# VH-VL binders against Putative multicopper oxidase GMC1 (GMC1), part 16

Target 1, 132 residues: Putative multicopper oxidase GMC1 (GMC1), of Saccharomyces cerevisiae (q04399r243to374)
Amino acid sequence: LINGKSSDGETIKIGFNTEYLLLRIVNSGMSGTQVFHLDGFQLIVLEADGIMIKPFIVQTINLAVGQRYTILVKLKSDTSFIRMINGCNKMMGYITKQWWFYKEGAHLDLPKNPNDVSIEHLPGFTKAELYR
Short names: E, the ipSAE of ESMFold2; O, the ipSAE of OpenDDE; V2, 0.75 times the mean of E and O plus 0.25 times the DockQ between their complexes.

## First folded at step 9 (VH-VL; framework fv_diridavumab)

Design f1 (from e4 with heavy chain F108M; at its last look DockQ between E and O 0.70; V2 from the best seeds 0.00; counts 0 for: pae E 2.8 > 2)
Fold by OpenDDE, look of step 9:
Structure f1 (fold): chain C 132 residues (1-132), chain A 121 residues (1-121), chain B 111 residues (1-111)
Amino acid sequence: as target 1 above (132 residues)
Amino acid sequence: EVQLVESGAEVKKPGSSVKVSCKASGGTFSSYAISWVRQAPGQGPEWMGGIIPIFDTANYAQKFQGRVTITADDFAGTVYMELSSLRSEDTAMYYCARGDEYIWGDYMDYWGKGTTVTVSS
Amino acid sequence: QSVLTQPPSVSAAPGQKVTISCSGSSSNIGRNYVSWYQQLPGTAPKLLIYDNNKRPSGIPDRFSGSKSGTSATLGITGLQTGDEANYYCGTWDSSLSDYVVFGGGTKLTVL
C-alpha cells in the first residue's frame, strides 16, 4: 500500500514551480522492509525516525517496519515527472510498484511502465541492508 | 564572481602524502558540491571525490577509497584534499571544482586553476 | 577505460559544424543529465553545456547539447580557430561510487 492504495501506476501532482520535494516516508506496514527510489534522482536524507540527522545522499532507501525518513529531492527546471519505485524485500518476493510525481500543468507524457522493474536492481540498493 | 583558488604546486616523493587546498570566494560555498578532479598528462579528467560542506560528508571514487581524504573548513571557506601513499602515477594536475547545490555529478561550473603535483623519486 | 566513450578526435574547417558524441549506459547518461567541458591547452576545463542542453552565461549559442537514450551530443556551429581544444562529456553514474564520470575526451582540430 502507498498512501492507502494498493494500485500501481498512480500519480501525485506537485506544484508547477516546485524546485524541491520534501517527502516524509514511513513504513507503516506490519511486516516487510520497504524500498523507496526515485528514478534519476538523489535522495537527501534529513531526518530519521523523527530525529534530524547529518544529511546524507542515497539513491535508494530501505525502511524497516516503523521506520520514518524525511527526504529532500532537488528537481531540475525541466523535470515534468518523476518515477517513484517502491517495493518489498526479498522475503516478499521483491514486489515492485511504480508511482509518478508530475508537475501541475505539465504535459503528461509518462513513459510506459516497464514490466521488468525490480527493486533488487535499483541503483544503490544493497541486499545486505534488507537484513539490518 | 565565484572563484576557486588552489594551493601551489607540490613535488613529492613516492610514499609521501600531499594536501591541496581549495578556497572558494565570491559566492555560496557550503551548500555546493566541491569536487576534486585530477588530470594526468595527456589524459582526461578523473573524478577523485568531493564534499558538500553543509553535509560534512565526503564521497570518494572507488579507485581512491582509503587513500584520499577530503575535508572542508566552512569558516575558512576552504576544501582540502589529501592523497597519501603517493605514486608516480599520481603525477597530475589536481583541480577543485564547484558542482551543483546539494547534489552531485551533473555539472561543474567553476574550476580552480589547478595544482600540479609531481611525484618522483 | 573511461566510463563514457567519445571519439578521440574530430576535425573541420572554420565555419563548419562539428558534432562530438558521448556514449554511456543506462546507469549514467541513460538516467542522468549530461554536461560538456571545453579545455584549451594549458587551462582548466570550462563548462560549456549543463543539464543536457543548457548554456552557462558567456557561452555562445554556437555550442549546443542534446541527449537521447544513453548518448549525448555536443554541437559546434560556425567553427572558429579558437574552438580547437579538448572536449569532455560528464555526468554521474548511478551504479558507481563515482558521483562524477567523464568521457575520454575528443580533440577538436580546426583545419
Scores: ipSAE 0.794, ipTM 0.911, lowest interface PAE 0.7, mean pLDDT 92
Fold by ESMFold2, look of step 9:
Structure f1 (fold): chain C 132 residues (1-132), chain A 121 residues (1-121), chain B 111 residues (1-111)
Amino acid sequence: as target 1 above (132 residues)
Amino acid sequence: EVQLVESGAEVKKPGSSVKVSCKASGGTFSSYAISWVRQAPGQGPEWMGGIIPIFDTANYAQKFQGRVTITADDFAGTVYMELSSLRSEDTAMYYCARGDEYIWGDYMDYWGKGTTVTVSS
Amino acid sequence: QSVLTQPPSVSAAPGQKVTISCSGSSSNIGRNYVSWYQQLPGTAPKLLIYDNNKRPSGIPDRFSGSKSGTSATLGITGLQTGDEANYYCGTWDSSLSDYVVFGGGTKLTVL
C-alpha cells in the first residue's frame, strides 16, 4: 500500500511553481524491501532514520521494513509529470506500482502499464543494494 | 564570470600516470557537477567522469572505471583528474566542464580551453 | 561506435534550414533530457540547447531542439557561414552507468 491505497496509477498534485520536492518516505510494511525511484530524477538523501546525514545522491533507493529517508528532488521548470516507481520485494520478486506527481493544470494522459517496469533494471538499482 | 583553466600540456610514457588540474574562478563551483571530457583528434567528445565537490561524490564512466580518479580541493578551488596505466590511445585533448548544480545534469554550460596529454615512447 | 547516432554530415545554403538528428535508445534519450553542442575548429564545445529545447542566454532563437521517443533533433534556420561546425548531442545513459554520453558528431557545411 502507498499512503493506505492499493490502487495503481494514483496521482499527487504539486504546485505549478514547485522547484524542489521534499519527500519523507518510510517502509511501514510488515515484510518486504521497498524500492523507490523517480523517473528521470536524482534523489538527494538528507536524512536517514530520523538523523540528518551528509547528503548523498542516488537514483534508486532501497528501504527495509521500518527504514525511512528524507529526500530532496530538484525539478525542472518544464516538468509536468514525475513517474514514481515503487517496487515491493515479495517471495516471487518485485510487485510494481506506478504513481505520478503532477503540476497543477497538467493534462493527465499518463501511461497505465505499471507491470511493464523491471525493478531490477532501474537506474542505480545495483548501487541502491550497496547503500543499504 | 565563470572561468575554468586546466593545467598545462603534458607528455607521458606508456604505463605512467597523469594528473591534470582544473582551477575554477569567477563563480561558485563546489555545488556544481564538474566533469572531465576528452577528445582524441578527429573524434567526438568522451565523458570520463566528474565530481560534485560539496558532496565529495565522484562518478566515472564505465570505460575508465579503475583507471581514473577525480578529486576536489575546495580550499584551492581546484578539481583534479588522474588517469593511470596510460597507453597511446589516451592521447587527446582533456577538458574540464561545469554542469548542473547539486545533481548530475545532462549538460555542461562552461568549458575550459582544454589541455593536451600526449602518450608516446 | 557512439552510443548516440548522428549523420556524419549535413549541408545547406546560407539562409536555408537544416536539421540534425540524434538517435538513441530507451536507456538514454527515451528517459533523459538531451543537450546539443557546437564545436568550432580548435575550440571547446559550446552549449546550444539544454533540457531538450531550452537555449542558454546568448543563443539566437534560430537554434531549436526537440525530442520524440528515442530521437532528438537540432534545428537551425537562417543558416550563416559562421554556423559551419561540428554538432554533438548529449544525454545520460543509465545502461552504461554513464551520466553523460555524446553522439559521434555531425559536420555542418554551409555552401
Scores: ipSAE 0.336, ipTM 0.747, lowest interface PAE 2.8, mean pLDDT 83
ESMFold2 (binder alone), look of step 9: mean pLDDT 89; pTM 0.913

Design f2 (from e4 with heavy chain S31N; at its last look DockQ between E and O 0.69; V2 from the best seeds 0.00; counts 0 for: pae E 2.6 > 2)
Fold by ESMFold2, look of step 9:
Structure f2 (fold): chain C 132 residues (1-132), chain A 121 residues (1-121), chain B 111 residues (1-111)
Amino acid sequence: as target 1 above (132 residues)
Amino acid sequence: EVQLVESGAEVKKPGSSVKVSCKASGGTFSNYAISWVRQAPGQGPEWMGGIIPIFDTANYAQKFQGRVTITADDFAGTVYMELSSLRSEDTAMYYCARGDEYIWGDYFDYWGKGTTVTVSS
Amino acid sequence: QSVLTQPPSVSAAPGQKVTISCSGSSSNIGRNYVSWYQQLPGTAPKLLIYDNNKRPSGIPDRFSGSKSGTSATLGITGLQTGDEANYYCGTWDSSLSDYVVFGGGTKLTVL
């Protein structure tokens, strides 16, 4: 669940002049590694499990149960919307969800295919490595 | 003003290694992706890899994985590129170039003048 | 053998318009921003266009860029003799994990 919602295709509005996005993400689930990705963007990891770290950059984050990250995302000036992809990598299957960030005043022209993404093909995705 | 200056030209034998430096000035250095791009005579540019010094994070083009190492010395304001197992095909002009701040960018706004590495027997 | 395909050469008379194409794929131009570079003889490449269609300071507005699908185009109007150079497109390729791949270049000749 994302913020208590299980819906696919949800949207989150951001300010027109937003240059950076700061996200605090946590896997509060009872089991299963969670995957987090922003399509077309790099994730600068600033804090892990409540502790400031030497920053590093990934394209996709794997979160074990109870793991927390603070991430920074640098936007481009012509970014109108951002696809957020979240998935669960457990057993032989993947469950994916898409959410959207969009800038105030953007022409609302969101993609039509919310369920046609696979987490195993995301840039930087790593199967079965436990520690991140 | 941002300036990038590569070390002097090198002549090397096949099978050896070369280490080229790039000194940056006129702005913040550690926050930016600094890349190495080479250009063989009569050919287009070829990205080899880069580093973001503040994160100590280096990335390499697939073609050069295992042969190239890129490091940074924040105190000296310098990025280094070492290419090993040199072949005649590595004869080229080597440039350092500055990309985006904090992230791996897809363009370079400042380029050095380049330095020649010649590999011949 | 370039990841991005450009015509080897183009030519036009002074004052005319020319376009230079750059063909890629869904893993590069199709999902990522395109940049363009001018390389005058004996010099390093110089950024002309970034983020598909933006000009850095000091680049005249007769240089323009656009992108559609997996292809990008550099437009040059009001051609001058000084525009004679090699032109390269560049972008990120997600399938190669290469943060920049370049075209093989296009030689512009001003007759």
Scores: ipSAE 0.370, ipTM 0.746, lowest interface PAE 2.6, mean pLDDT 81
Fold by OpenDDE, look of step 9:
Structure f2 (fold): chain C 132 residues (1-132), chain A 121 residues (1-121), chain B 111 residues (1-111)
Amino acid sequence: as target 1 above (132 residues)
Amino acid sequence: EVQLVESGAEVKKPGSSVKVSCKASGGTFSNYAISWVRQAPGQGPEWMGGIIPIFDTANYAQKFQGRVTITADDFAGTVYMELSSLRSEDTAMYYCARGDEYIWGDYFDYWGKGTTVTVSS
Amino acid sequence: QSVLTQPPSVSAAPGQKVTISCSGSSSNIGRNYVSWYQQLPGTAPKLLIYDNNKRPSGIPDRFSGSKSGTSATLGITGLQTGDEANYYCGTWDSSLSDYVVFGGGTKLTVL
């Protein structure tokens, strides 16, 4: 579930002039490590579990149950949409979902969701971290 | 105008270490990724690593991990690159280059003039 | 050996158009923005194109960039003798180890 929705391919509108996207992500599930990724974007982690930390950059975030992160994402001027990939750990079969951020006013011609996307093949994904 | 001023040429023996400095002026320093890119004679540029001073986090190319250390002095507006266990293959021009704000890899808009490092017996 | 592949050399007469290709993969050009650099003999690389097709200040419009799939192209129109140089493409690679990758370079000769 993402924001209470189980569906795939959902869209989230962002401001037209958005230069930076600030995301607060939380694994509010009862079980399972969640994986978060934005295709083609670096994730600047600013906060972990409510604590401001020394920022660091990753491509993929793993969230254990109850973990929370604040992530900053720098957008390009010509960025019209962002492909968000979310899924579960190996135990859950690497179930993968895709959502989309799109800028207001942008032509919503989103690429078709590939069916071959797998969490385990995401850049920066470390399997060992899923078991921490 | 942003300028990156690098330290002078170095001649080193194999097994020794070299530390090159890159001083930035004329613009914002701490927010930008500063990378070190070397270029051996007749070769293309090779990214070694970089640092975003405000994050105080350095990243290194796998090839140089464990042998290169990149640090920043925010007060001095200077980034340093230290390469240890020098080999003859490390003979190259070493450039510092400024990248984008807060992120890696997109482009380098400002380059130093380079520091020649020669490793020879 | 370079992560990005460029033709080793291209040549054309003054006034003509040349294109330099840069081939990568889904983990780099396929996902990330491409930059191009000009390097004159004995000088540091100079940024020509960033974000696939944008020109920094001072770069004439006869330099252009494009990207499609896992490949990028630098276009130079109205070729001048002063354009004789090495050209490199660069981008971010979605790898934990190498955030920045470059092409092997293309030597442009003005005939």
Scores: ipSAE 0.794, ipTM 0.910, lowest interface PAE 0.7, mean pLDDT 92
ESMFold2 (binder alone), look of step 9: mean pLDDT 90; pTM 0.926

Design f3 (from e4 with light chain W92Y; at its last look DockQ between E and O 0.66; V2 from the best seeds 0.00; counts 0 for: pae E 3.0 > 2)
Fold by ESMFold2, look of step 9:
Structure f3 (fold): chain C 132 residues (1-132), chain A 121 residues (1-121), chain B 111 residues (1-111)
Amino acid sequence: as target 1 above (132 residues)
Amino acid sequence: EVQLVESGAEVKKPGSSVKVSCKASGGTFSSYAISWVRQAPGQGPEWMGGIIPIFDTANYAQKFQGRVTITADDFAGTVYMELSSLRSEDTAMYYCARGDEYIWGDYFDYWGKGTTVTVSS
Amino acid sequence: QSVLTQPPSVSAAPGQKVTISCSGSSSNIGRNYVSWYQQLPGTAPKLLIYDNNKRPSGIPDRFSGSKSGTSATLGITGLQTGDEANYYCGTYDSSLSDYVVFGGGTKLTVL
């Protein structure tokens, strides 16, 4: 579930002039590792488990149950949409969801399709925890 | 105006190491990715690696992993590149170049004039 | 040797238009932004185009960039003798884990 929603293809509006996203992500599930990725973007990790850390850059984040990160994402000025890919680790691989960030004024006409993504082939994917 | 100045030309023997510096001035240093790009005579450029000084995070091209080390001195405004186990094929012009701010970008907007490293026996 | 292929040379007369191609794959140009560099004889490369089609300050609009599929193109109109140079494309390549890979270059001759 993402923010309590199980549906794929949800969208999140951001301001037209947004240059950076500051995201606080947490795996609040009862079991299973969560994978977080923004297609085409680098993730600057600023805080892990509530503690400010020496920042580092990754392309994909793997969160164990109860882990949380604060991340900063630098956007390009011509970005209209950002595909957010979330994977939930299950015994038979990953269940994926795709959500979209979109800039104000962009037309939303994108199909929902969680089956187009291989979590284990995402850039920078690792099963190891990034901080611990 | 951003300026990048590489250290002076060097002549080295095969099997030795070289350490080249790049001093940045006229702008913000620590938040930008600073890369090293080399160019052998008559050939195209090759990205070797770089560093984002504020994060103290270095990244290396696959071809050079294990032979190159890139470090930064924020106080001096300087980035260093050390290339070890030199061979004749390492004879080239070495440039420092500035990439994107805070992230690993995919282009370089400022270049130094370059410095020559010659590997000869 | 480069994963990005450019023609080794192109030529045209002053005032004409020329295009320089850069051919890659889905692991580089197909999914990533392309940049272009001009290298005049005896000088460092200079950024000409970034983000496929954007010009940095001071680059005239007779230089243009475009991308289609796994190929990118640099266009130069109103050719001048001062445009004689080597031109290189660059992009990220996920298969090499290199943040920038360069093409082998194209020598432009204005005659």
Scores: ipSAE 0.352, ipTM 0.767, lowest interface PAE 3.0, mean pLDDT 84
Fold by OpenDDE, look of step 9:
Structure f3 (fold): chain C 132 residues (1-132), chain A 121 residues (1-121), chain B 111 residues (1-111)
Amino acid sequence: as target 1 above (132 residues)
Amino acid sequence: EVQLVESGAEVKKPGSSVKVSCKASGGTFSSYAISWVRQAPGQGPEWMGGIIPIFDTANYAQKFQGRVTITADDFAGTVYMELSSLRSEDTAMYYCARGDEYIWGDYFDYWGKGTTVTVSS
Amino acid sequence: QSVLTQPPSVSAAPGQKVTISCSGSSSNIGRNYVSWYQQLPGTAPKLLIYDNNKRPSGIPDRFSGSKSGTSATLGITGLQTGDEANYYCGTYDSSLSDYVVFGGGTKLTVL
C-alpha cells in the first residue's frame, strides 16, 4: 500500500513551479522492508526517525518496518514528471510498484510502465541492507 | 564571478602524499558540490571525488577509495584533496570544479586552472 | 576505457556543421542529464552544454545538445577555426554511488 492505495500507476500532482520536493516516507507495514526510488533523481536524506541527521545522498532508500525518512529531491527546470519506484524485499518477492509525480499544467504523457522493473536492479540498491 | 583558485604545482616522490587546495570565491560555496577531476597527459578527465561542504560528506570514485581524502573548510571557502601513496600514474593535471547545488552534478560550470602534480623518482 | 564512448576525432571545414556523439548506458546517460565540455590546448575544460541541451551564459547558440535513450549528441554549426579543441561529454553514473563519468574525448579539427 502507498498512501492507503494498493493500485499501481497512480499519479501525484505537484506544483508547477516546484524546484524541490520534500518527501516524508514511512514504512507503516506490519512486515517487510520497503524500497523507495525516484528514477533519475538523487535523494537527500535529511531526517531519520524524526531526528535531523547529517544529510547524505542516496539513489535508493530502504525502510525497515517503522522507519521514517525525510527526503529532499531537487528537480530540474524541465522536469515534468518523476517515476517513483517502490517495492518489497526479497522475502516478499521484490514486488514492485510504480507511481508518478507530475507537475501541474504539464502535459501528462507518461511513459508506459516498463515490465522489467525490479527492485533488486535499482541503482544504489544494496541487498545486504534489507537484512539489517 | 565565481572563481576557483587552486594551489601551485607539486613534484612528489612515489609513495608520498600530495594535498591540493581549491579556494572558491565570488559565489555561494557551501551549498555547491566541489569535485576533483584529474587529467593525465593525453587522456580525458577523470572524476576523483567531491564534497558538498554544507553536508560535510565526501564521495569518492571507487578507483581512489581509501587513497584520496577530500575535505572542506567553510570559513576559508576552500576544498582540499589529499592523495596518498602516489604513483607515477598519478602524474596529471588536477582540477577542482564546481557542480550543482545540493546534489552531485551532472555538470561542472566552473573550473580551476588546474594543479600539475608530477610523481617521479 | 572511458565509461562514455565518443569518436576519437571529427573534422570539417569552416562554416560547416559537425556532430559529436556520446554513447553510454542505462545507468548513466539513460537516467541522467548530459553535459558537454570544450577544452582548448593548455586550458581547463569549459562547460558548453548542461542538462542535455542548455547553454550557459556566453556560449553561442552554434553549440547545441540533445539526448536520446542512452546517447547524447553535441552539435556545432558555423564551425570556426577557434572551435578546434577536444570535446568531452559527462554525466552521472547511477551504477556507482555519486560517480561522475566522462567520455574519452573527441578531437575536432577544423580543416
Scores: ipSAE 0.787, ipTM 0.908, lowest interface PAE 0.6, mean pLDDT 92
ESMFold2 (binder alone), look of step 9: mean pLDDT 90; pTM 0.927

Design f4 (from e4 with heavy chain Y102W W104Y; at its last look DockQ between E and O 0.80; V2 from the best seeds 0.66)
Fold by ESMFold2, look of step 13:
Structure f4 (fold): chain C 132 residues (1-132), chain A 121 residues (1-121), chain B 111 residues (1-111)
Amino acid sequence: as target 1 above (132 residues)
Amino acid sequence: EVQLVESGAEVKKPGSSVKVSCKASGGTFSSYAISWVRQAPGQGPEWMGGIIPIFDTANYAQKFQGRVTITADDFAGTVYMELSSLRSEDTAMYYCARGDEWIYGDYFDYWGKGTTVTVSS
Amino acid sequence: QSVLTQPPSVSAAPGQKVTISCSGSSSNIGRNYVSWYQQLPGTAPKLLIYDNNKRPSGIPDRFSGSKSGTSATLGITGLQTGDEANYYCGTWDSSLSDYVVFGGGTKLTVL
């Protein structure tokens, strides 16, 4: 579930003049790790488990149950949408969901059927804890 | 105006290491990513990795992971790249380059003149 | 192996127009911004185009860039002898940890 929704293909609206996106992400699930990725963007990790840290950049985040991160994403002025890839670890693989962040007026032409998503092959994917 | 100056050319034997420096001047240093890009003779450029000095952490291209170390001295305005376990395929021109603030840019608008590393027996 | 494919060479007479293509995939050109570089013999690359079609200050408007689908094109009009160089495209490949991947280059000859 993402924000209580299990549906694939949801959208989240952001302001037209937004230059940075600040996200607080939490694996509040009962079991299983969660994988978080924003396609085409770098994730500046600012806070881990409620504690401000020396920042570092990753492309993909792995969250164990109860882990949380605060991340900052730098946008370009002409960014229209951002594809969010989420993977939920199950048995021998991942259940993949795609959501989109979009700037006002942009989402009518959202991409369909992306074929480059393999959770285990996302750039910077790791099962290890990113920060202690 | 931003200027990037690499250290002098090096000739190395296979299996050894080389450390190249890049002095940055003429602008903000600590928040900009400084990248290392190499170019073998007759080939296209190849991104090796970079560092954002204030984060004091580096990111590396997968091809070079484990052989490259990139560090920064914020006070000196200098970035270093060390490449280990050298082999003849590492013979190339090595550039430092800068593009964007707070993230690794997807283009580079400032380049050093480059420095040659030659690996031969 | 180059992720981005460019023709090895192109040629044209002075005063003419030339285009240089750069072919990629949905993981790079298809979703990310393209840049172009000119490299004169014995020099570092010089940025010509960024963000698909924007010129840095000092780059004349006879240089242009465009992108469609998974391909990008550099256009050069009013060709001059000084334009003889290698030209590279670059972009981020979202499937790699490499924040910029480059094409193999195109040698432009002005006859």
Scores: ipSAE 0.508, ipTM 0.793, lowest interface PAE 1.8, mean pLDDT 84
Fold by OpenDDE, look of step 9:
Structure f4 (fold): chain C 132 residues (1-132), chain A 121 residues (1-121), chain B 111 residues (1-111)
Amino acid sequence: as target 1 above (132 residues)
Amino acid sequence: EVQLVESGAEVKKPGSSVKVSCKASGGTFSSYAISWVRQAPGQGPEWMGGIIPIFDTANYAQKFQGRVTITADDFAGTVYMELSSLRSEDTAMYYCARGDEWIYGDYFDYWGKGTTVTVSS
Amino acid sequence: QSVLTQPPSVSAAPGQKVTISCSGSSSNIGRNYVSWYQQLPGTAPKLLIYDNNKRPSGIPDRFSGSKSGTSATLGITGLQTGDEANYYCGTWDSSLSDYVVFGGGTKLTVL
């Protein structure tokens, strides 16, 4: 579930002049590690579990149950949409969902969701955290 | 004008370590990613890793993970790259280059002149 | 062996136009912005194009960049003898841990 929705391919509108996207991500599930990825973007992690930390950059974030992160994303001026990839760990079969951020006013011509995307193959995804 | 000044040429034995410095001046230092890119003779550039000094955390290419250490001294405006367990294959020109602000980005707008590192028995 | 593929060499006479291609995949050029670099003999690479088609200050408009799909192209018009150099494309791959990847380079010879 993302924000209480189980559907795939949902869209989230962001500001037209957005230069930076600040995301608060929480794994509120009862079980399973959640994976978070933005296709084509670096994730600047600023906060972990409500604590400001020394920032670091990753391409993919793994969230154990109850973990929370604050992520900063730098956008390009001509960025119109962002593909968000979210899924579960191996125990859950690497179930993968895709959502989309899109700028207000932008032409919503989103690419078709690829069927070959898998959490298992995301950059920075560590198998060591699969069972956390 | 932004300038990146690198330390002098190094000659090292296999198994030893080398530490190269890159001093930035003439612009914002702490918020921009400084990367190390090497180039072996006759080869293209190869990204090794980088650091955003204000974050004080480095990212490394998988190839060099565990063998390279990149650090920054904000006060000195200097970034360092230490490569250990040197091999003959590490013989190359080592460049520091400035990337984008707050992220590594997809371009380098300023480059150092390079530091030649020769690994030979 | 490079993540991005470039022709090893191109050549043309002075005043002519040349294009250098850079081929990648959906995880790199397909997702990310492309930059181009000129490297004269014995010098460090110099940024020519960033964000697919933007020129830094000081780069003449003879140099242009474009991107389509998983490929990028560097165009050089009004070729000059001083343009003889190696040219590299660069980006980053969203499927790799590396935040920067380069092409193998193209040697431009001015005939």
Scores: ipSAE 0.760, ipTM 0.903, lowest interface PAE 0.8, mean pLDDT 92
ESMFold2, look of step 9: ipSAE 0.475; ipTM 0.800
ESMFold2 (binder alone), look of step 9: mean pLDDT 90; pTM 0.927
ESMFold2 (binder alone), look of step 13: mean pLDDT 90; pTM 0.928
OpenDDE, look of step 13: ipSAE 0.712; ipTM 0.892

